# Designs tried in a protein design chat: VH-VL binders against ADP-ribosylation factor GTPase-activating protein AGD1 (AGD1). Part 30

Target 1, 225 residues: ADP-ribosylation factor GTPase-activating protein AGD1 (AGD1), of Arabidopsis thaliana (Mouse-ear cress) (q9fit8r1to225)
Amino acid sequence: MHFAKLDDSPMFRQQMQSMEESAELLRLRCLRFYKGCRKYTEGLGEGYDADIGFVNALESFGGGHNDPVCVAFGGPVMTKFTIALREIGTYKEVLRSQVEHMLSDRLLQFVNGDVHEVKEARKRFDKATITYDQAREKYLSLRKSTRLDVAATIEEDLHSARTTFEQARFHLVSALSNAESKKRFEFLEAVSGTMDAHLRFFKQGYELLHQMEPFINQVLAYAHQ
Key: E = the ipSAE of ESMFold2; O = the ipSAE of ESMFold2 at other seeds; V2 = 0.75 times the mean of E and O plus 0.25 times the DockQ between their complexes.

## First folded at step 14 (VH-VL; framework fv_bepranemab)

Design u4 (from q5 with light chain E39Y; at its last look DockQ between E and O 0.76; V2 from the best seeds 0.00; counts 0 for: pae E 3.0 > 2)
Fold by ESMFold2 at other seeds, look of step 14:
Structure u4 (fold): chain C 225 residues (1-225), chain A 119 residues (1-119), chain B 112 residues (1-112)
Amino acid sequence: as target 1 above (225 residues)
Amino acid sequence: EVQLQESGPGLVKPSETLSLTCTVSGGSISDYYIHWIRQPPGKGLEWMGTIYTSGTTNYNTAVQSRVTISVDTSKNQFSLKLSSVTAADTAVYYCARHETDSSGAFDIWGQGTMVTVSS
Amino acid sequence: DIVMTQTPLSLSVTPGQPASISCRSSQSLLYRYGKTYLYWYLQKPGQSPQLLIYKVSNRFSGVPDRFSGSGSGTDFTLKISRVEAEDVGVYYCMQYIELPYTFGQGTKLEIK
């Protein structure tokens, strides 16, 4: 984004307005996406909690020296199964954390941080514009017959208002530039990273169970006798 | 040194989409606002829209629902698409620039390309 | 929309004589901080438009000094002090202080 030539022209202001409108439209899309991501990561967290509960129940079912199931079902079979299921649960928690960090947090920062700062910078710019417009009107109405003390005050007020206006204008430019840098391409990177996180999650789960496949087949073969 | 050249089909059927390209040579397009202006035969000039250095746009409300202006910075090219055309869209189409530190708007124009909308 | 009205819509001028074209806007073209965004263009026969005058009175690079612009508020004038054969074409005024940007209807200048 280039505001390298910082004339305050009609086209410059129209460019700023168009960038603000674009940022607001993207904010609305990000908010909808964030809500979907939040529901998804909440579901993963609940799934992790359920995984742990399932593993605990399986351990209780097969454990205990006094339990009739312990001799046939406990020990090595339960240990291998519960270890595998706990590991799958940790992979799910890693996925939840990755989606939240890579996507949900970025979406929320854009909505509540970056676009909020654009809106605050616009408010300051609008206020400074009004003050500068008023100071210019007073200056342009200045007559040669105006007392020197009144003229000096009007000229000083104009200088102060202009300085504040230019500071507010540069701040708005900076806020728009920051928001624009997060436009579409940054979110494409975030979505792509989320997909990679899912790939790693399923790969880890597959590799874990694949290593267990000979054991699973042995136990199934024994159980079918 | 900087030159603009419009290109595209000279004949477009009604209800279809008119698609034009403006190619910039001899300068960096990151410094320019690009405008599209059309001129029906024997008539005056009508501004259609502007694309800013940010890549955002403003359009004339008369065509806003049908017009899209875009940029491909890697190719130094700008595009105009006008959907659902009618005979009223028959015109010479120009691209023109405003250099952001320039004293003049529309200071460089392309040669123009005639687009006729007919069966 | 700001309506830009040019008068006359056509004029014929003897070479060496002056010409004057008026442009009236439907509202003030005075923008913030004292700037006025009124522009003049010439479209020679068979050519694309070319910029003559920017911001009311400033000649664009390469424009002969026989062209001058003046005016304020809603009323603007383009003057040619001595019309030459190469000055034939259609002259347009334009504003860009607010969207949509608008042109006058054009003034066709011919040589008698």
Scores: ipSAE 0.469, ipTM 0.798, lowest interface PAE 2.4, mean pLDDT 86
Fold by ESMFold2, look of step 14:
Structure u4 (fold): chain C 225 residues (1-225), chain A 119 residues (1-119), chain B 112 residues (1-112)
Amino acid sequence: as target 1 above (225 residues)
Amino acid sequence: EVQLQESGPGLVKPSETLSLTCTVSGGSISDYYIHWIRQPPGKGLEWMGTIYTSGTTNYNTAVQSRVTISVDTSKNQFSLKLSSVTAADTAVYYCARHETDSSGAFDIWGQGTMVTVSS
Amino acid sequence: DIVMTQTPLSLSVTPGQPASISCRSSQSLLYRYGKTYLYWYLQKPGQSPQLLIYKVSNRFSGVPDRFSGSGSGTDFTLKISRVEAEDVGVYYCMQYIELPYTFGQGTKLEIK
């Protein structure tokens, strides 16, 4: 929390406004980033569909009419390769899901959720401020000659308006503190998580294909005879 | 006891960027707002901007397009950068503390550092 | 911007005599809850400004009781009941109600 004192001073309100402006600027940057992430995850999904099509074509080629190169090695090597490609496609779908969950969803929550809550809290605060100001003006306009029952009603209204105002002020502070906390730490965590997801994807693919290296070398050596 | 000290180059060429630091000693920079104020020779005081404990800022609209105020918590320092300077930016530059309560605005000032922009 | 206007801009006072400095703002400095954010600073020769009076009439810690502030709305006054040699310098009023925060032009106090 960045509020060492909850005093309703000019500095308090200026700090609030500054934090609201900062959150809006970040919202715009997050929206652009979210659009990039969505396009990337859509591309991974389309890539998976293409992978399946490629695997199906390879399987059909291995079972068709043969030339001399394919007859010796086509069936067993193609089966191992198509199995590996299906596994890599599975890893790609895991990656797509991880990027969406770790990054895209969090960006969207900030854009549509957290900044929206700040805006709504500001509206409630402004309304409560107007009501409190009006109640104060009625109280301050009391004359010494004002009947006690009328004065008591005005005092009761003032206390009620002050309570609502203080509640709205606390809620606005809470909404701004939440948004500040997210911009300081949560986005770094989200980006780091997507980096790790990419590292794991490539490690899994490498390990799978690395085990096939002897078979690849045999086929390549045969093709260069 | 909290003390503020400004430091910087003293001389800056026109069109370059003026860069100053305000070093805090004898206390933590948490829970304080820092202001930058300047004073042209023989003239009055001009508030340039404020950095809040959150790291957000407000700037004087007269310099808003050219000024950046920042904090480096690891060095216990605040920074002022003013781009595209002219002779009109020649002044003594101060940093000043503001406690978050309403009683102590600019209660501690640095000694000031003179910056001359040679036309 | 709120314009802060000080009068006089220069003041020469015989030691032991009173002094009075006026500060007028272009808008009311009254804020919510009856608070008025008008401050006075003294810049002694060769020194940085120092806070004297906060929120119109409250002396800051260590300020002698011969300094007093008064006023409301747009009109404010700093008084020194008996000027001493250490009071020499330039006095500034300042408002904190709206950005940008603004100072008066300054009033130079000298000893005759």
Scores: ipSAE 0.414, ipTM 0.761, lowest interface PAE 3.0, mean pLDDT 86
ESMFold2 (binder alone), look of step 14: mean pLDDT 90; pTM 0.933

Design u5 (from q5 with light chain K55R; at its last look DockQ between E and O 0.82; V2 from the best seeds 0.69)
Fold by ESMFold2 at other seeds, look of step 14:
Structure u5 (fold): chain C 225 residues (1-225), chain A 119 residues (1-119), chain B 112 residues (1-112)
Amino acid sequence: as target 1 above (225 residues)
Amino acid sequence: EVQLQESGPGLVKPSETLSLTCTVSGGSISDYYIHWIRQPPGKGLEWMGTIYTSGTTNYNTAVQSRVTISVDTSKNQFSLKLSSVTAADTAVYYCARHETDSSGAFDIWGQGTMVTVSS
Amino acid sequence: DIVMTQTPLSLSVTPGQPASISCRSSQSLLYRYGKTYLEWYLQKPGQSPQLLIYRVSNRFSGVPDRFSGSGSGTDFTLKISRVEAEDVGVYYCMQYIELPYTFGQGTKLEIK
């Protein structure tokens, strides 16, 4: 845990404030990163659409399987090429989905969820602190002459206010600890997963085109005569 | 029994970075806030900054543009770096522990290490 | 910044006699829940500072009962009922209710 103990000292509150400031600075960096990831995944989606359009155009240019243009265009080799291009397109869509899930969604959750919860927990803590301070002031103002029923109500209000305050403090500590945990460890996992997703995408694409290399060489050799 | 020991070079040239470590023995560093406090020769005490158990920090505004405090849990030590030093940074540098307000702000101090900034 | 002002800056005392050191803060050191975060430290010759008194009047572990702290708000006092030779050094008051944490200028206590 990021908090060794839940005392309410000047240094404890200064730690909480330092963690809130750190979380807000990270939120701004995450928001910028999220926007970059959003643009990147949109580009992958557009690239997939373009891949399908390109393949459709190749297939349409060749007409049907029995079309003389299709036969002259290389028949089975060109069919393998269009199939390979569609498959590369599906790898790109898989990559887009992986980046969205592993990185974009986690960045957005941090920005809109985790840091937002810290801010809401701080608001509840501040409100509970004020209520508790007011209840303590009333209790400390009690005199020996105060009516018994009034004193009992003031003591009951103090107990209730303290309980609410302790709950709010615990929730703020929990929200801050969650944000710090994501700062230190969870984003490394997300970025590493994204790197692995890219490795797999390019590896699959390379292997697919590499197995077509002899056919590519045959076509190029014929075109150069 | 928790003990703190500062270490680092005793002489640093002007404009360079002063770098010190505070090694903790006999306790868990996860339970403590660590402070750096300095004392120029013949002068009083100046709090420089604090690192909390969260790893976040607060610095004295007088030095905040030049100071970095960090922790290395694998080495059980804390670090102080002060950049762009001048003769005014000549002082004994202490690390001090805070655990709980029921035993004071700085209940355990290191022995201190003298750092002289001189050409 | 909270300014901590100590009086006197130097004090010479005959062994066995009392000593009193004053610390005034530029604003109240009263914090939440009735707690006041004023502390006293002693730095003996050639040593690092050591905690004497925390939260105005609480003696740190191992501190002799001839040391006592008192005060409230902005005015605080450290008293030594009977000064001994081991009490020589520089005494500092300190606050930590607000950043930056600040110390008094120090009061040097010497034996006559």
Scores: ipSAE 0.649, ipTM 0.882, lowest interface PAE 1.4, mean pLDDT 87
Fold by ESMFold2, look of step 14:
Structure u5 (fold): chain C 225 residues (1-225), chain A 119 residues (1-119), chain B 112 residues (1-112)
Amino acid sequence: as target 1 above (225 residues)
Amino acid sequence: EVQLQESGPGLVKPSETLSLTCTVSGGSISDYYIHWIRQPPGKGLEWMGTIYTSGTTNYNTAVQSRVTISVDTSKNQFSLKLSSVTAADTAVYYCARHETDSSGAFDIWGQGTMVTVSS
Amino acid sequence: DIVMTQTPLSLSVTPGQPASISCRSSQSLLYRYGKTYLEWYLQKPGQSPQLLIYRVSNRFSGVPDRFSGSGSGTDFTLKISRVEAEDVGVYYCMQYIELPYTFGQGTKLEIK
């Protein structure tokens, strides 16, 4: 945890406030980053759609005319090309999905989930503080002459209010600690994972096209006729 | 057991950035809030800022636009940077500890380091 | 900002005699749970400040019992029952219930 002491002191509350401010500033930066990620993944999706359209056009070209030269020398190799291009499109869709899940989803969870929970935990803490303060005032104003059943109710209400207050306090501490942990570690992991996804994408693409090199040379040799 | 020691240059030119380090020995910095307090020659004490165990900070509004406090947990060190210094920033600079299980604000102080701002 | 005002600003005391330093805050230093966060520090000549008293009246470890603190709300007092030569220096009161943390102007204690 990012809290070394949990006693409710002035510096403890000042630490909590500093962490809430830090989380809100990071939320704004994460929101901007999320919008950039979304635009990027939308572009990959549009690129995938264009890839499929290109492959469909190439398939139609290869089958449409039954020219002896195209059928005799190019047809089976052109089929290998369309299969390869479709696989490259698949790699792009995998990259899009990986960026979405590794980075975009984590950014959105921070913005709408983790920081939202901090704000809700703060509201509950403030409410529980008021209730506890009121119960304490009522308890401290008890007279020796107060009826036993009335005093017992006031004492029970104080115990319940204190319990709810301490639960709300530790819940706020937990929410703040979670948000700070995301700030320090999880976003670095997500960005690094996104870079690894790009590495794998280009590596797979290279390996596929490298296997296609003999067929590329075969078609090129035919074109030199 | 725990000791704090400030270090840094004794002379800084106007408009430059003052940079100081507070090194903690004999304890874990994970349990302490660290404060920076300064004292101009012949004058009183001014709290400049605090860094919490979370790594977040609060600064005195009088210097907040120019001050940055940070921590390097791997080195057990805290840093103070004060930008755009003037002669008014000439002071002894202290780091001080708030122990997380203590009720006192500044129970351990460093020896202080004098920083003079002059041409 | 909470302004901390000390009186007197300078005090000369015969060894063995009592001394009293007043500190007033511009706002109540009463915090939650009945706690009041007023502290006293001593800075001996050429030394760093050292904590004497925390939360108005609690003597910090190693501080002689001739030092005592009292007060509430906005009005606080540090007393030294019998001033010794080693007590010379500047005394500061301080609050930390609210940012920024603030010190009094200091009271210089001298021996005559």
Scores: ipSAE 0.645, ipTM 0.881, lowest interface PAE 1.3, mean pLDDT 88
ESMFold2 (binder alone), look of step 14: mean pLDDT 89; pTM 0.922

Design u6 (from q5 with light chain E98H; at its last read DockQ between E and O 0.90; V2 from the best seeds 0.78)
Fold by ESMFold2 at other seeds, fold request of step 17:
Structure u6 (fold): chain C 225 residues (1-225), chain A 119 residues (1-119), chain B 112 residues (1-112)
Amino acid sequence: as target 1 above (225 residues)
Amino acid sequence: EVQLQESGPGLVKPSETLSLTCTVSGGSISDYYIHWIRQPPGKGLEWMGTIYTSGTTNYNTAVQSRVTISVDTSKNQFSLKLSSVTAADTAVYYCARHETDSSGAFDIWGQGTMVTVSS
Amino acid sequence: DIVMTQTPLSLSVTPGQPASISCRSSQSLLYRYGKTYLEWYLQKPGQSPQLLIYKVSNRFSGVPDRFSGSGSGTDFTLKISRVEAEDVGVYYCMQYIHLPYTFGQGTKLEIK
């Protein structure tokens, strides 16, 4: 629970301002992190493209020729290697997409969505506050001699301005609470999920290459004869 | 019946960090803003900062570069850290509670703890 | 910073006589909704400060009727209608409408 008391007091507004400042500081940190994440995922994508190019070159080198290299490698074993290397490349693309989805997109949502919503809610609150203050001033200036229809209009305007003000105030409270909750939970989940994605990437790669170990040893043994 | 109790070392060397805790008993800290106020010997009161129920803070600009206020909700404790202390930071340090606008800003105070900065 | 200026800085009063302490702020303490956020605190010898008056004139729970607060805008007064021995200490006015929160320099009340 982020707000215990909602009375519009000096300390309530000071709390709101402190939360807005905290959200803005985090937005700046998220922007820097997002830029690093984008560069990383772009690098993984380029790496995947390079993996495919490497495998294509290996296939081309080993096929259709009668030189000692083609004979030494043996067609069926090289086919197993190129299939495995393509699969490892797909693990890298899976990692790239997981980092983008789990982390990059969430950072961007916070920066462009959640903090933006706080700023918009603040604008609405400030506007509603001015309107409510003006309506209160008109109401408090009423005299006993004021025409009945004018007084009734001023009272209705006050009621409407109060309703709009309270709606804007609670909307701002909700936006601030949402942003604060995401600081504590969603980013921890995103970073942890990203770390798990890396663990799975390396584990999948190891398990696949471990299955290839007999074939690796076969080629190495041939090379050392 | 809510009570606040400050604790921490009474002596701190210059340039080091002063570290105090405020323990809350008899109430729910999720409802309270906690303030830290200090009083140098023979002098008046200085507000240092406030931690809100959200965990966010405001600090007195006079000390904001050196002060950190935090909360450990599992222990019902608040902490004050003041870095790079000098003799001017020698004071009694109080924590105080604010709960509601239907009452005053600091309706409950701790007993205070004296901190002396000397070599 | 809102400067809070108290007068007098010390006061010696015969038991049973009235006392009056003035507090002046460098800016208005009027907030929204017609509320003014000026408070009075008493620090008895060897004790922590305690709240006496909030929002200019509201006595905090347990504060005797002999204490009263008044004022508006930038000028405020704490009055004790009949000073008693337990009233000895230093009185502070305080505002929290703007950051940083600030106290007056204190008024020491003594009994003779």
Scores: ipSAE 0.764, ipTM 0.919, lowest interface PAE 0.7, mean pLDDT 89
Fold by ESMFold2, fold request of step 17:
Structure u6 (fold): chain C 225 residues (1-225), chain A 119 residues (1-119), chain B 112 residues (1-112)
Amino acid sequence: as target 1 above (225 residues)
Amino acid sequence: EVQLQESGPGLVKPSETLSLTCTVSGGSISDYYIHWIRQPPGKGLEWMGTIYTSGTTNYNTAVQSRVTISVDTSKNQFSLKLSSVTAADTAVYYCARHETDSSGAFDIWGQGTMVTVSS
Amino acid sequence: DIVMTQTPLSLSVTPGQPASISCRSSQSLLYRYGKTYLEWYLQKPGQSPQLLIYKVSNRFSGVPDRFSGSGSGTDFTLKISRVEAEDVGVYYCMQYIHLPYTFGQGTKLEIK
């Protein structure tokens, strides 16, 4: 619960302004964090490309006809190694994708979606406030001698402007409440999800290489003799 | 009956952080804005800042770089922290409540707590 | 900042006589919907401030009828129709339509 009272008072508007300022400060931090996340995911993508290039070079090196090293690299055990190295690369690409979708996209959605909606709701509120203020001024300037049809139109315009103003005010309250609610829960969830993605990445890598250990020992024993 | 009570150390050394609490009893803190107002000895009143029901704040620009107001809902307490204090920060510190526009800005005040900044 | 200027800064009154305190703001305190947000507080000796008057002329709960507030725009007055011994203290006017919230310098009321 972010708003207990909705009366349009000086302190109510000061609360709204404080929430808008808080959202803007967080938007700037989210944008910096997003740029860091983008650089990180670009690095993972480059790392994936390098992994594939390394495996391709290793496979090509192992193709020689009369060289014992080339024959060993082209043998069935070495094929298991190159397959495993390719799979490590795919784990890295999965991690890159998970960080992008779990964190980077969510940071950008907050910046471009939620905070943008607060700014647009504020603009509509300010416009509705001007219209309401103008309608009130016309109403308060009515004289007893004013024609009845003119006075009725001015009162109708006041009622309409008040209704639109209250709708814009409630919309701004809702947009602020939504942004404030997402501030803690959404970012904790996103960061925790990326930590879990890293856990899975290292676990998959460990399990894969652990299963390669007998083959590693087999090749090392052969080379050692 | 809603009551506010300030508490704190009473004495703070220069350059350290002044830390006070305001405990609310007899009411729901989710409904109130809480203000901190201070009064140097023999002088007038200075508003320091307000925390709203959203947990967001506004501060007096004169102290904005040094002041932090926060809430701990589990303890029904609000806190004031003022960093890098000097002798000029010696004052009685009050917390005050605002609830509704159908009444005044500060309709309930705590008793105040004196804080002296001295070596 | 809205500067709130009180006159007089000190006031000595014979019991049973009226008292009047002026408060001037550097900007209008008229807000939306015809509301004017000027308040008066009393700080009795050794006590915290207490609300007397809100929105220019509304007495807070428990405030005696002898206190009245008036004024508009930038000029406001607190009147005590018959000063009593319990009215001794420092009176402050205050605004909160603009940040920072500001108080007047205070008017010390004494019994002579």
Scores: ipSAE 0.746, ipTM 0.916, lowest interface PAE 0.8, mean pLDDT 89
ESMFold2, look of step 14: ipSAE 0.645; ipTM 0.878
ESMFold2 (binder alone), look of step 14: mean pLDDT 89; pTM 0.925
ESMFold2 at other seeds, look of step 14: ipSAE 0.716; ipTM 0.904
ESMFold2, look of step 16: ipSAE 0.647; ipTM 0.882
ESMFold2 (binder alone), look of step 16: mean pLDDT 89; pTM 0.927
ESMFold2 at other seeds, look of step 16: ipSAE 0.661; ipTM 0.886
ESMFold2, fold request of step 17: ipSAE 0.722, 0.716; ipTM 0.908, 0.901
ESMFold2 (binder alone), fold request of step 17: mean pLDDT 90, 90, 90; pTM 0.933, 0.932, 0.931
ESMFold2 at other seeds, fold request of step 17: ipSAE 0.658, 0.640; ipTM 0.883, 0.877
ESMFold2, look of step 17: ipSAE 0.648; ipTM 0.878
ESMFold2 (binder alone), look of step 17: mean pLDDT 89; pTM 0.927
ESMFold2 at other seeds, look of step 17: ipSAE 0.670; ipTM 0.890
ESMFold2, look of step 19: ipSAE 0.693; ipTM 0.898
ESMFold2 (binder alone), look of step 19: mean pLDDT 89; pTM 0.928
ESMFold2 at other seeds, look of step 19: ipSAE 0.633; ipTM 0.875
ESMFold2, look of step 20: ipSAE 0.653; ipTM 0.887
ESMFold2 (binder alone), look of step 20: mean pLDDT 89; pTM 0.923
ESMFold2 at other seeds, look of step 20: ipSAE 0.498; ipTM 0.820
ESMFold2, look of step 21: ipSAE 0.645; ipTM 0.875
ESMFold2 (binder alone), look of step 21: mean pLDDT 89; pTM 0.929
ESMFold2 at other seeds, look of step 21: ipSAE 0.683; ipTM 0.893
ESMFold2, look of step 23: ipSAE 0.666; ipTM 0.885
ESMFold2 (binder alone), look of step 23: mean pLDDT 89; pTM 0.926
ESMFold2 at other seeds, look of step 23: ipSAE 0.571; ipTM 0.848
ESMFold2, last read: ipSAE 0.726, 0.683, 0.704; ipTM 0.908, 0.891, 0.896
ESMFold2 (binder alone), last read: mean pLDDT 90, 90, 90; pTM 0.930, 0.931, 0.930
ESMFold2 at other seeds, last read: ipSAE 0.748, 0.712, 0.737; ipTM 0.918, 0.902, 0.913

